# VHH binders against q9gzu0: the designs that were tried, part 1

Every score and structure here is a prediction.

Target 1, 229 residues: q9gzu0
Amino acid sequence: MGDPNSRKKQALNRLRAQLRKKKESLADQFDFKMYIAFVFKEKKKKSALFEVSEVIPVMTNNYEENILKGVRDSSYSLESSLELLQKDVVQLHAPRYQSMRRDVIGCTQEMDFILWPRNDIEKIVCLLFSRWKESDEPFRPVQAKFEFHHGDYEKQFLHVLSRKDKTGIVVNNPNQSVFLFIDRQHLQTPKNKATIFKLCSICLYLPQEQLTHWAVGTIEDHLRPYMPE
Structure headers, positions and changes below count from the first letter of each chain, unless a header shows other numbers; antibody chains aren't numbered by Kabat.
F, E and O are the ipSAE of ESMFold2-Fast, ESMFold2 and OpenDDE, as the mean of both directions, binder to target and target to binder. V2 is 0.75 times the mean of E and O plus 0.25 times the DockQ between their complexes.
Where letters were taken out, [cut] stands.

## First folded at step 6 (VHH)

Design d5
Fold by OpenDDE, look of step 8:
Structure d5 (fold): chain B 229 residues (1-229), chain A 126 residues (1-126)
Amino acid sequence: as target 1 above (229 residues)
Amino acid sequence: QVQLVESGGGLVQAGGSLRLSCAASGFTFSSYAMAWFRRAPGKEREFVAAISGSGGSTFYTDSVKGRFTISRDHAKNTVSLQMNSLRPEDTAVYYCAAEYTFTWGSDTYTYEYDYWGQGTRVTVSA
């Protein structure tokens, strides 16, 4: 098995290949910025904040199978899935992200964030910002909530653990606005074997009509609650 | 509020010893591995030593092996670095760091250092 970096690179290459087959959308008229915050259960613990290297917009129709698979696995309801599939939704892919911290060795590099078996995370929060292309205006926060709670992705992880042949794991929050692409790793020690789930990439689902729905405030204003000290 | 407060730094002659201490507060101490880093003048920060959450495992950079010993006291929420046979090249600001750990079976795993102290200066004269 390749090293974690190699695996990540391969996963990213696969994602890129898939994205090349996609059609133009309204989202192509925007520039995007995205941040990922891992909020911890311990209130005194500051969130781990990451900046997405690149946001790639893609149309939703190519992920129908994954959505339906989630329904089959009882991860989310058929009703909500059908509703999503009927909407004109854009996918915003975040294939790479890096820590906002600068005081840790290697923190400026792309990393895979461990999601399991750790239990100290309360939720994942994604903050999306956009502006019209060729605009000199600042990025504005997209008025949408992207959260994925620990309990919701853990149950899906546990389900996957029971399936030995699973590759390319994707989990999603109940409202199907956040999709996590997960890498399952088997760690071998002289004493034990462990399974680790690492976050490789994120995809946000947003109705295209909401692309022009902005909240007030700057990027800094919205990041402040999650900013490291 | 999370705090890591280093102490014990100072001036020492080559061949001498120092004991650094880091007092931790504001988080579940036992759930975190603790580490020491250092930054020498004009150099990048480097790893020095680490100790697991339980204290059962320790790790050292090659240059300090056999000279430095990291330990922790769960009752006091402290981590210490005993530095013996100090050399001028050990001159640096030493930082305490905490990293969340999780246990699987008998093995403990870590991800990234979550908290950092302000550092304590160690100067070793020739």
Scores: ipSAE 0.000, ipTM 0.234, lowest interface PAE 11.8, mean pLDDT 80
Fold by ESMFold2, look of step 8:
Order: sequence, then structure tokens, then C-alpha cells
Structure d5 (fold): chain B 229 residues (1-229), chain A 126 residues (1-126)
Amino acid sequence: as target 1 above (229 residues)
Amino acid sequence: QVQLVESGGGLVQAGGSLRLSCAASGFTFSSYAMAWFRRAPGKEREFVAAISGSGGSTFYTDSVKGRFTISRDHAKNTVSLQMNSLRPEDTAVYYCAAEYTFTWGSDTYTYEYDYWGQGTRVTVSA
């Protein structure tokens, strides 16, 4: 078990197994669609848009086990923590996706998007849609903002480079709605020259009740700014 | 450690077909462009075909266009070269290679690293 990508895949598989064992919840009553757009800094360059193939909801009330900036680093009071636990936070995991480019065969693949060292990405945008399970009703956009700007995650990557932290690399956006699971890969060549940070999974955090709070518009309306045409 | 292991070489009659395969290990397969090169007896190594890390773009030297097809299988971490309508001038040792490349927009930063297999011999008889 020496391969970092294999270790990450095993952790994700454990989370999937845990989801299968979860008790019935409000999240269990919904179907999800999620899209991920990597928005480029160049204004005329179309976003790299992906459809998530496996949106995996996981209920969690264990803030001590999560990399939540406010819970672990700020010494949240027990009273505040108990209030949050009663609201039930849902994690929505997206480990696999497929490109929406017209000239690419639409095969599902493990998420393996290189985020660093590159400077052409402005932000990552996740578009989340839900509907009642197995209904004929259209998916509607969940009323929440899921954006992670390049400057915000690059600062965290640079901090990781300066430390010998052996725990998993997970970074979050300022409002703690988007979590990026990052593999720190060392390239070994005859020359041994490079380190990269690759996105292996995205997790969206939201209160369970938010699943029924929808914004206006259709999937097509919300995807239009990011469509690769 | 990075390994590229070629297979599928051999002796074939002119006009025949052969499929070369290259199994890759020790690196993130999707981050590398994969290529085939060949070296004929008494000649310098020359480019044959390449496929991008995503598999969306392919490139071929002129002498093999329409006859050779490069492909990759991300599930098995392999790259293949289907060689049809073989000619005696295709006789060579064929090498699988991987190059690590990052490119993005007007501020392109490209890293290029060479990994090579040991080669597989293809002989095409008249």
C-alpha cells in the first residue's frame, strides 16, 4: 500500500461503504446532479466543464474528524458544536466525472485534474442540483454558492509545501462549502524534477435542509456561462 | 520506479498487421503524453506517433498516417500502436516513451521528462 493515489482511493471507498450503512435521512430522499467547471483566467477561453457521475451523500456530525477550519482551529464552544450537530451537515462527494466537451468520448474517469503548478485557472465552480428521488420533476439548482478561487487554494498549497504534514491534504474555501481532496504527487524521473498537486475529489458541505431550497432556473440556464462551445 | 514495458513485436510479412502494447507503471498515467519512436538499423531514432494525456489528441509522422493508430487505455495504463499495411521500411526497434507536460493558456509552463522502454523489435519481410 505505498501508492498515494491508491491510499486516496481506499479512503474514498471506505466513505462509500459508510454511506451504504447510513440510516435513512432527508438526503436519502433526493437525486443529485453536480457539474464542475474549471474557469480559466483568459476571458475568451471556455471553461473545462465536467458532469459528476457519482454524487455520494454522507451524513456527518463529527467535526473533530473533519478538517473544518472553524471547529478544529478556533476551539468552537461545546454549545455551538451541539447546535451544529442538531442541524445535520451533508457531505456530497464527487470522486469521478466525465468531460462535457463535444470532441471527447464521454467516459467516466477518476478525478485527476492538476491544479498546481499552473496559473491559468481563475476558480473552481460546482453546480449542484437536486430533486425528489425517482421523480419525473426536473432537477433544480440548490440555493448555495460553491466557488473556490485560485488564490485561496494556492495559498494553502504553498503552506503545505513549507511543512512536513503527513495527514491527508484537504483544503477548503473561505465559507467552508467546498472541500478539495488533493494528492501531493512527486514525479520520479531519472532527473527527479517535479512536485504537483492533483485534485482527486471534491466534497460540498451544506446543511441537510438546504436540499429543498432551490434557486430559480433550469440546469441549462445555470450551465450556460460555462458551456464549452 | 517508472517502468514502460513494450510487447507485441515480431516478424510479419509485408502488407500484414501487428499491434504493439506498452504497459506503464510508477507514475500517474493520465498526466503523461505517450509516444512511440522507432530506430531502424543504421538510422537515428525517429518519432512515429503520440497521444495526449487525456487521449483527445493524436499525432503521426507522415510515413505512417492512415496505416498506424495510437490509442490508450486508462483502466489498464497501457498505450497501443495498431500497425496495418506494414512495409519493409517499417522494420525497426519500437520504443514506448512518456513525456510529462503541463500547458495552460498564455502563461504556458511546460515540463518535459523522458522515460523510455527497452524496445520491441518489428521485422517486416518482403
Scores: ipSAE 0.000, ipTM 0.103, lowest interface PAE 14.4, mean pLDDT 71

## First folded at step 8 (VHH)

Design e5
Fold by ESMFold2, look of step 11:
Structure e5 (fold): chain B 229 residues (1-229), chain A 125 residues (1-125)
Amino acid sequence: as target 1 above (229 residues)
Amino acid sequence: QVQLQESGGGLVQAGGSLRLSCAASGFTFSSYAMGWYRQAPGKEREFVATISSGGSTYYADSVKGRFTISRDNAKNTVYLQMNSLKPEDTAVYYCAAEYTFTWGSDTYTYLYDYWGQGTQVTVSS
């Protein structure tokens, strides 16, 4: 226990134990910043990049019920759902965002981005940063990959399309770290009628322990690949 | 926050004219299509007209040739000039921000769910 890394892990474990006793989450001890990039297939076109105005952390308190509902609705496999019950998972909700175009000082808005039937998006990338609450330290990137490739969500949209319900749809990426809350809309114009899938919100799922695993670099360093122009 | 404020409604005799205005704030107005919708008591809200960010216009068949939609990006305002009004035009009129895209030869429109109070138009015989 003389290793500095071991002492940090022991302190974190003690904090987790106290938080469980008081029914608080580790996530409640952090400030977050999150950015959402819609990466386009065209090489010269930079991502549509958004800053999330509020990152709302929620522990999955009714976790067993939500997993069983997902299995009942064929959203998860039974074995994967049982594995998730063994984890202390935090949800990070991103209900509102604003554009990061330098020439636009926009207000915060609810998420409102059409994902289908377009084919110009390669993937959705979420960049998550954290720091201890009210610290004056800079935000650090959480060492986790939050990507949802177009092909992965399009397959799910096509499957859902035949089911003809009006309720919102939740889809997740293969490693179950990004959940998209989707509104199915039936558009009518003077010439046509069609179905679109609109992104209403994003939720990131990760083990609570991951909140203290930081990568190297600043927010600017990690945003640079996605910055417009 | 997005704000839409309709004005210019009122009472008018059949055959008369009104000009509606909708002042918008809280978003980059010039990047969005804008539309007008109307709702009579006991009926669903129906499409009236839309104008794209580039200025292309589309109208419901019931108002073509009588109504003209226009926009002023410098004032963040969309207008609806209503001529030759009929009693069936009586309704509350709402403006809306829209997202449009084209696939193939068709234009698809998504309505953002932001609605103001609307402005009452009443056309008497």
Scores: ipSAE 0.000, ipTM 0.133, lowest interface PAE 16.7, mean pLDDT 71
Fold by OpenDDE, look of step 11:
Structure e5 (fold): chain B 229 residues (1-229), chain A 125 residues (1-125)
Amino acid sequence: as target 1 above (229 residues)
Amino acid sequence: QVQLQESGGGLVQAGGSLRLSCAASGFTFSSYAMGWYRQAPGKEREFVATISSGGSTYYADSVKGRFTISRDNAKNTVYLQMNSLKPEDTAVYYCAAEYTFTWGSDTYTYLYDYWGQGTQVTVSS
């Protein structure tokens, strides 16, 4: 007969336990929407805003494999990886995204984004929204911050440049909440051969306990800062 | 330094025509998509038309069939021919540039926008 909040928490824990036994994630009980904003350093430049076509929750079992791969690729430290492995975390994959621009021809198509070489991006921001499945309720913003600053992923890119044997790489932000899957490509320019890093997909890492932690506001409210004036 | 300078705005009667020009400098014009936006008093800036580096065009529904966007890469200029003008077309019109390039089968867009200062278009009833 605890307070309503305590009862809710207990119910959620029971649900999580049941899902774990079934090798399912609590995330499977939610619908997700996700947006990706590329924020530019110049204030005169509007953010490039993309909508994710589909958010795919991935079970913890796949999480371990990805973490180990990251360690093998020297994308992050073993110590950090071990810490992640100990957490009850869900992976939210964004394999493809589309521009929200309606004034660009072909903007409705899925596109990749070149992250390097370029210096005009300040940070990548991912906005995550969710609701219970089969609910008529509006999507609510998940109360988690998903940001990846340019300086942080550039350092990792520069490190990988020296390694010629890797085509696809994974980089992560310092708090290991945002993982970028990157394809390395070599382009022949009139002046020289150039290496580029292309963003292929994004994966957000969220503790399952945070899946029901919502902030206030609508999707539109949260997208407004990244929309053109 | 990137510069976009609009011209050709003015006062015109309903049903009349205007041709806007935007002269660009400070960047590789041929590699950019060029577009027009407009902002009426008390309203948000809205898209009007765009032309890709390859010459493909797209128009807002409100201006489709009346406005035509074109470009002259030799002059680094984008144009907006406005026919059958209506009072609701009254606004400040802005020129914009957006970088887009194609490599192989993939199209890449650097969605950084350069903007002009705008030119006033007034359509009287």
Scores: ipSAE 0.007, ipTM 0.251, lowest interface PAE 9.2, mean pLDDT 79

## First folded at step 10 (VHH)

Design f07
Fold by ESMFold2, look of step 12:
Structure f07 (fold): chain B 229 residues (1-229), chain A 125 residues (1-125)
Amino acid sequence: as target 1 above (229 residues)
Amino acid sequence: QVQLQESGGGLVQAGGSLRLSCAASGFTFSSYAMGWYRQAPGKEREFVATISSGGSTYYADSVKGRFTISRDNAKNTVYLQMNSLKPEDTAVYYCAAEYTFTWGSDTYTYMYDYWGQGTQVTVSS
């Protein structure tokens, strides 16, 4: 009973009990960093990497209001957003993110927020890092995998195309760890008028027990496969 | 809140110069293309200039060679240097934030997300 894993579990349980007395969540005790990579099917093409400007945990005392406010301020479906409230997980919302490249716009076929009808993306990868709040320790990668493969979200988009008068949708990967908030829009060019599905924001489901489990390595180590040239 | 605030407008004689500034807050400035538009009384708002997030510039034919758009991502500010001003440049000038992107061989413009309040430029003959 004196092993390191048992001591960590006991310490964690004491913290959880203290937080319940104060009506605070365990997630409120962490800072988060998140990056989003669009991985291309062509292996020579470097991923498009984005940094999330603010990671917003949902499942605090005001979590229902925050989701409802997001629905009012965006084109998300209210019913789809409410399904996010029903799991024993931390929901990490990434409403805005910026490119880590100097030129995302141009004639280089660089990826941006459109997910369909384009077909050059293999998968979306989210990289999540955390640390205890107010710590000066470096951020460490959360021990969880967040991937959403193109085939999985494309078939959901194709199903949605048969529905009229809906603009916003939420789709999830098969293991329900990545949720994409999608806006249906129309684009016009001299050559085309097209319906598109555009990524507006991402929400990650992180099981609460994973908050204190980290993989090895630094942010740089884990970003390197996705770094632009 | 998202804000775009223009400044630097005013009255200037024909042939003169003005420099407009647009300070942005409440969004990730470096991810947006920034543009200037103008609206004369009783007319539709018209395009003047745009600068991509990567610094590429595009101008309306009527201002090319006279106006220069630039941006400072560290200060979240876009500028419009207006030289050799003419009375027909008289308008309210608006700052806007927009996306442009390339898909295949085409360039697409996502409809503008944010607009400023405008600053009056008046060029006397």
Scores: ipSAE 0.000, ipTM 0.138, lowest interface PAE 14.0, mean pLDDT 72
Fold by OpenDDE, look of step 12:
Structure f07 (fold): chain B 229 residues (1-229), chain A 125 residues (1-125)
Amino acid sequence: as target 1 above (229 residues)
Amino acid sequence: QVQLQESGGGLVQAGGSLRLSCAASGFTFSSYAMGWYRQAPGKEREFVATISSGGSTYYADSVKGRFTISRDNAKNTVYLQMNSLKPEDTAVYYCAAEYTFTWGSDTYTYMYDYWGQGTQVTVSS
């Protein structure tokens, strides 16, 4: 078989061909709500809770380049990426989110969230809710775990730090259910240079068969642990 | 529960002085920069002063030389000494806590982690 680059290209082409045949998504039959909680290490500190403006379900092939960018940036392996792309998975994109904290100035606006080099975050938790379209039923929690621990994305950030000329990166949690799209910024101060990683968007990966797997409880029930008092 | 409680506001004549206090609880005070903001009627909330966890201070140009921010970590309290007050200083003053992190030789802050309820300062002409 050809050189590594050729093999990668061939694998990608096969993947594209397979995905093109799967134009129909079960996700199109659902409405979604999503919340993002940044859980802090300090137990007394209330989580930063955000509401996603719009959840966009898409097929895996629609964002192939973003995933491959993550591979190129060494955020995750090509093998894991291919495995993920080959699965019958729906991508749930959260391109915009706003703070639910009304006590903070600017919370009504869409915010970029800095993830690094801050060290006060324990994990990111995404809560996904859905219901059938055209239904008057309440949103139900999707029975899936979407967590990204600080240690897991930090190690990827640190790895990228050693590489020059990388601005946008993609990092993922170990179980490949949460993908963070990150903007790398270089800050120049009179004294030093600093690197900051800002969260631009989030994408959740969910097997399509799990779209009808709901847990019990209301949105409020599931948000309660993350809501400010 | 996180709490920031401002005190010390009131009515004062132009040229007078006030000292605001903000008592903090419910978080690791020493890890946060503390700041003061103010909002006048019909205006946006504006930055007044900040003090880092390490004690470095920064002031808005409008208050430089007149206001002094300080902190007492043992008391979890931040202060704003306001001298030579002017009518244009009339506003609700808010205390804020901002998480601080160090990168290299520089210290950075994240704005607006916690806010107080505010205290009214009125300066009469």
Scores: ipSAE 0.018, ipTM 0.305, lowest interface PAE 6.6, mean pLDDT 81

## First folded at step 12 (VHH)

Design g5
Fold by ESMFold2, look of step 12:
Structure g5 (fold): chain B 229 residues (1-229), chain A 125 residues (1-125)
Amino acid sequence: as target 1 above (229 residues)
Amino acid sequence: QVQLQESGGGLVQAGGSLRLSCAASGFTFSSYAMAWYRQAPGKEREFVATISSGGDTYYADSVKGRFTISRDNAKNTVYLQMNSLKPEDTAVYYCAKEYTFTYGSRTYTYMYDYWGQGTQVTVSS
């Protein structure tokens, strides 16, 4: 007989076989909600919390164009490449959000958050929730950590501080689960010349099978550490 | 596996010249931008120059007009010709692979976090 995890894998494999026959991905079968918290170093200061207006899934080369294809090409060996082909991955893009402050009602905006040269942010935390499409059930938190600590992205910004070409940059956290799309703006005042790094979009990168690996609790339970009192 | 091997560094007098080379393997070289970065003692690594897959170049202000980046796609090699060298150019020089793509209406560059040993350039007075 099989243990519960083995039966779950077999059911998922059968679903994937059906979806391949129809040329559909597993991620296409889910609804998503995502929240972004900018966590401050000062523990008494409440996080800046945002709800992503639309989570945009983009599949790997197996289903859809992988816009971060170059990242994968250099980050794995042949053995790692075989593992990736066996585990379909999804990119979940978040270009627009709205503040969860009580005085900002219904205002959706393109992401425009200054990450540097400030020194008050500890980390960026993304909270991802999913459910089967057309399900009557509530969204459940995906069991994965999406964190990007200040020290990790600041080091990468410093490498390109003198770089004034017009391209933005993309940086990732150490476990390659969070990718930040950064616009570099060069501000010039009579007394100062400054470069600002602004966050324009976030991409979460994860295996599609994790979309059904849920932690316990509600959205409200998982947002509480980042919410105002 | 991706490999980047820098060479051509050395000791040179101020005002002199050096030519750095970077041999690349393990990827489709012609599909990627290539760049040079440098790291002086006690400082953070900093951008020097980049060359797109199509040959377009961009330079840091501190080296513009003195350094020239070039590539030979047949040899999978990127070069940095450094003229009019100054003591401030003393550093370990690294070549780097970059991936440039469009997302929405903007072009983005992903810089791979892969660094070899580099090549030492020392400029004496």
Scores: ipSAE 0.631, ipTM 0.837, lowest interface PAE 1.0, mean pLDDT 81
Fold by OpenDDE, look of step 12:
Structure g5 (fold): chain B 229 residues (1-229), chain A 125 residues (1-125)
Amino acid sequence: as target 1 above (229 residues)
Amino acid sequence: QVQLQESGGGLVQAGGSLRLSCAASGFTFSSYAMAWYRQAPGKEREFVATISSGGDTYYADSVKGRFTISRDNAKNTVYLQMNSLKPEDTAVYYCAKEYTFTYGSRTYTYMYDYWGQGTQVTVSS
């Protein structure tokens, strides 16, 4: 009998094969937890941390294709785009999130987080944890980096500033692992018209093969850098 | 089928002007924002200008005051008037169509779904 790791790998491969045949996602076999940290430029200022209410795994070719179509035509991470096209990718949707820090202004529970205009955010970090369904094991950190730097999404916001409609926008980080669904609002101020961009939801892209790639540590260990003292 | 065809590129001396055109077909032109991008050799493609369906415009800082984006919906054409050209403006210029899609109950815009083949602009010193 092979070592436990070998057995697990074999089991996973079998499962994956079966799921592929059924056009199901391997991600459906996992429970997920996700946290979103808005990291501020000010080092002394701890991150605004949010917990995702529910992580929804989706394997839809149509949606993925639609999103990636524009990305492929752009200069943004062509290699990543190709990689995503060549590999089975799961979408992990975070439609709702709640603040874990109510002491931070703008972090009202169940409210959209304003991403722009503001200059105090350095990056958005998403932390993803998973475990096998019906497992008594603790959640493990998925070994993937989900970061979206302020400069990267701001640039994309600026591209759509000319729009006056209420159409939402989607922006993605360079490596196409984080997609932000944004609501644009045009506000009339006494002085002028202002546009604000609010985060509505997040979608993470993860190759299915990485679903079982876990890092070490607990949820708490990984959240610690973003938690208030 | 959506098609975008750029034209008007060429060689020009610094300080000169060019007018690029992008002929669009295969979609309701007036309903979509259009944009110009450019890519210099060895560099990433960069945003130049965009014009909404309503005619609102936005420019990259590097071209503000020098470039003007406009559109003629009757001709299904978007233009880029480039004045006071600099060697740094040398690039292949691409026209792009805004991409919109529905996700759930909401419509979203995500970058651009179609690009032209590009037109070369070379500004000599």
Scores: ipSAE 0.120, ipTM 0.505, lowest interface PAE 1.7, mean pLDDT 82

## First folded at step 16 (VHH)

Design k6
Fold by ESMFold2, look of step 16:
Structure k6 (fold): chain B 229 residues (1-229), chain A 125 residues (1-125)
Amino acid sequence: as target 1 above (229 residues)
Amino acid sequence: QVQLQESGGGLVQAGGSLRLSCAASGFTFSSYAMAWYRQAPGKEREFVATISSGGSTYYADSVKGRFTISRDNAKNTVYLQMNSLKPEDTAVYYCAAEYTFTYGSRTYTYLTDSWGQGTQVTVSS
């Protein structure tokens, strides 16, 4: 206390420690469960439901050093810098899944689900649950909507149908909460030439603060509409 | 918020040339790939050309050799130089921001939902 420069250095060190602690602790402090349902247009047909074998969190836009540069160089206050960190986005990747159909043997697969050409899917629904790590508490549904309707991704596929580069594509839903990683496969046989869009992975985006904002209900309550026969 | 503004369209005779521009704001332009798409009346929007953040280009077969995409990162602007124009090039031209990255051993292009208002190109015979 006393020297104004020493007080500024102490405040900066506290901010650095808080940013490092929050950066390290926030997403790492949670267990996740995620399910993916492909909802069919036919009302009597039950969804194709998959459980993600491991949810892989990736932190984005949460580098402590970048926020501290803002405090040094601009009108940012220490409070504003902490606010920016609290709004960082968590990417939750779902690269592998297991079918929840009772007539399918339980094996873990890479995502390999044809989304186009086909006309029987209404939407993709991702169900995300979280809890504090190492807790006996039940998983609770994260308070966010993760739906991707067929019309929204199909129009984007059509824009690139003639595009022949080797790049896969990533598309998002209107709410920017679901990102689909898509492989374009060009099938050419003597009888036909077709392009297939296959889902390779799903990534969910949400602000880190929403990891502690839960909706009501249990996993079973939220899965029931999608459960296979 | 991402903003894209196309310009440079107009009416030209077959065999003529036009240069389209797209001014971009609201994102880190140098980190993004930029693309041009076009939509003729009664047709679906189709890919024309893309240029990566590093300057690598790719073109649709229908325009290869006639169109050149380029970028100026200092001006946050992407260009489409269109030469040897044909009546079938008549369309509204849109620029779009795309993000190309690697995930595992694969390269992906994120098709952002960021489009401009478009600029009309009309090629007469």
Scores: ipSAE 0.504, ipTM 0.775, lowest interface PAE 1.4, mean pLDDT 77
Fold by OpenDDE, look of step 16:
Structure k6 (fold): chain B 229 residues (1-229), chain A 125 residues (1-125)
Amino acid sequence: as target 1 above (229 residues)
Amino acid sequence: QVQLQESGGGLVQAGGSLRLSCAASGFTFSSYAMAWYRQAPGKEREFVATISSGGSTYYADSVKGRFTISRDNAKNTVYLQMNSLKPEDTAVYYCAAEYTFTYGSRTYTYLTDSWGQGTQVTVSS
């Protein structure tokens, strides 16, 4: 008989199979919390930390349409690269967020953070926590790293800088774990012409097998490095 | 895996014409928009033109009226007809697959992370 970890894996696979028959996903069995930290290059500058209002899980290569219909009437899943689709990953959508800083004026529930033009951001860090649905257990940190460095998303911004169409753009980090939904605004003033890239929402990609892989520590422990003084 | 192969580049005189082709494979071609980008020496890659899966076209201001993007779904190929070429059009030209979708109340374009090797276009004065 396999080691305890193997047995757990098999049990989870059985559960997943059962859920598929019911047109449900394993991700639906979890509650999620997500935080977004904008880490600045200046070390003395505290990160801008946001709490996601709602995390929406969508399982790829599953009954996505049915899941989405049950969650949001107007939401569509993001079609990723063929490679991502083959990995049977879960999408964790973060459409709205709130500042954890009480001193921030004009706090909005919708993601509205200017990513470009600016060079003071080092990286975007997303912290994901989960627990079994209807559990009294505390949220646990998902053992995955979600980072998007400034250089990586800026490169992609520059590629589309000359596009003047009104569609938003999606950019992703090199390992395709973080997808940023971006609103492009073209501003024409008498003095200059400028393009602004605003973050609208974030989607995390997590391999399905990672849903039950938790790190140690509390939410507070993991947020501490990004918390304002 | 998404594969893109550009061809048709070359050396032409100002005022001349070229037709670029991009052969695509590894994805459902007809479901994606196809776009052309270019990168001149010492400059950032820039958008040139795009054609939606439905055949709608959009051009950068710098090439509007001179370039025409088209596609043949049966051949999984996108084309860029370049007329009235100028020295400033000198660049490596790349094709890309783009996926357009609606998320919430907004339409987004996702550019695939696959690029071809590009094709060199040189326009002499």
Scores: ipSAE 0.489, ipTM 0.773, lowest interface PAE 0.8, mean pLDDT 84

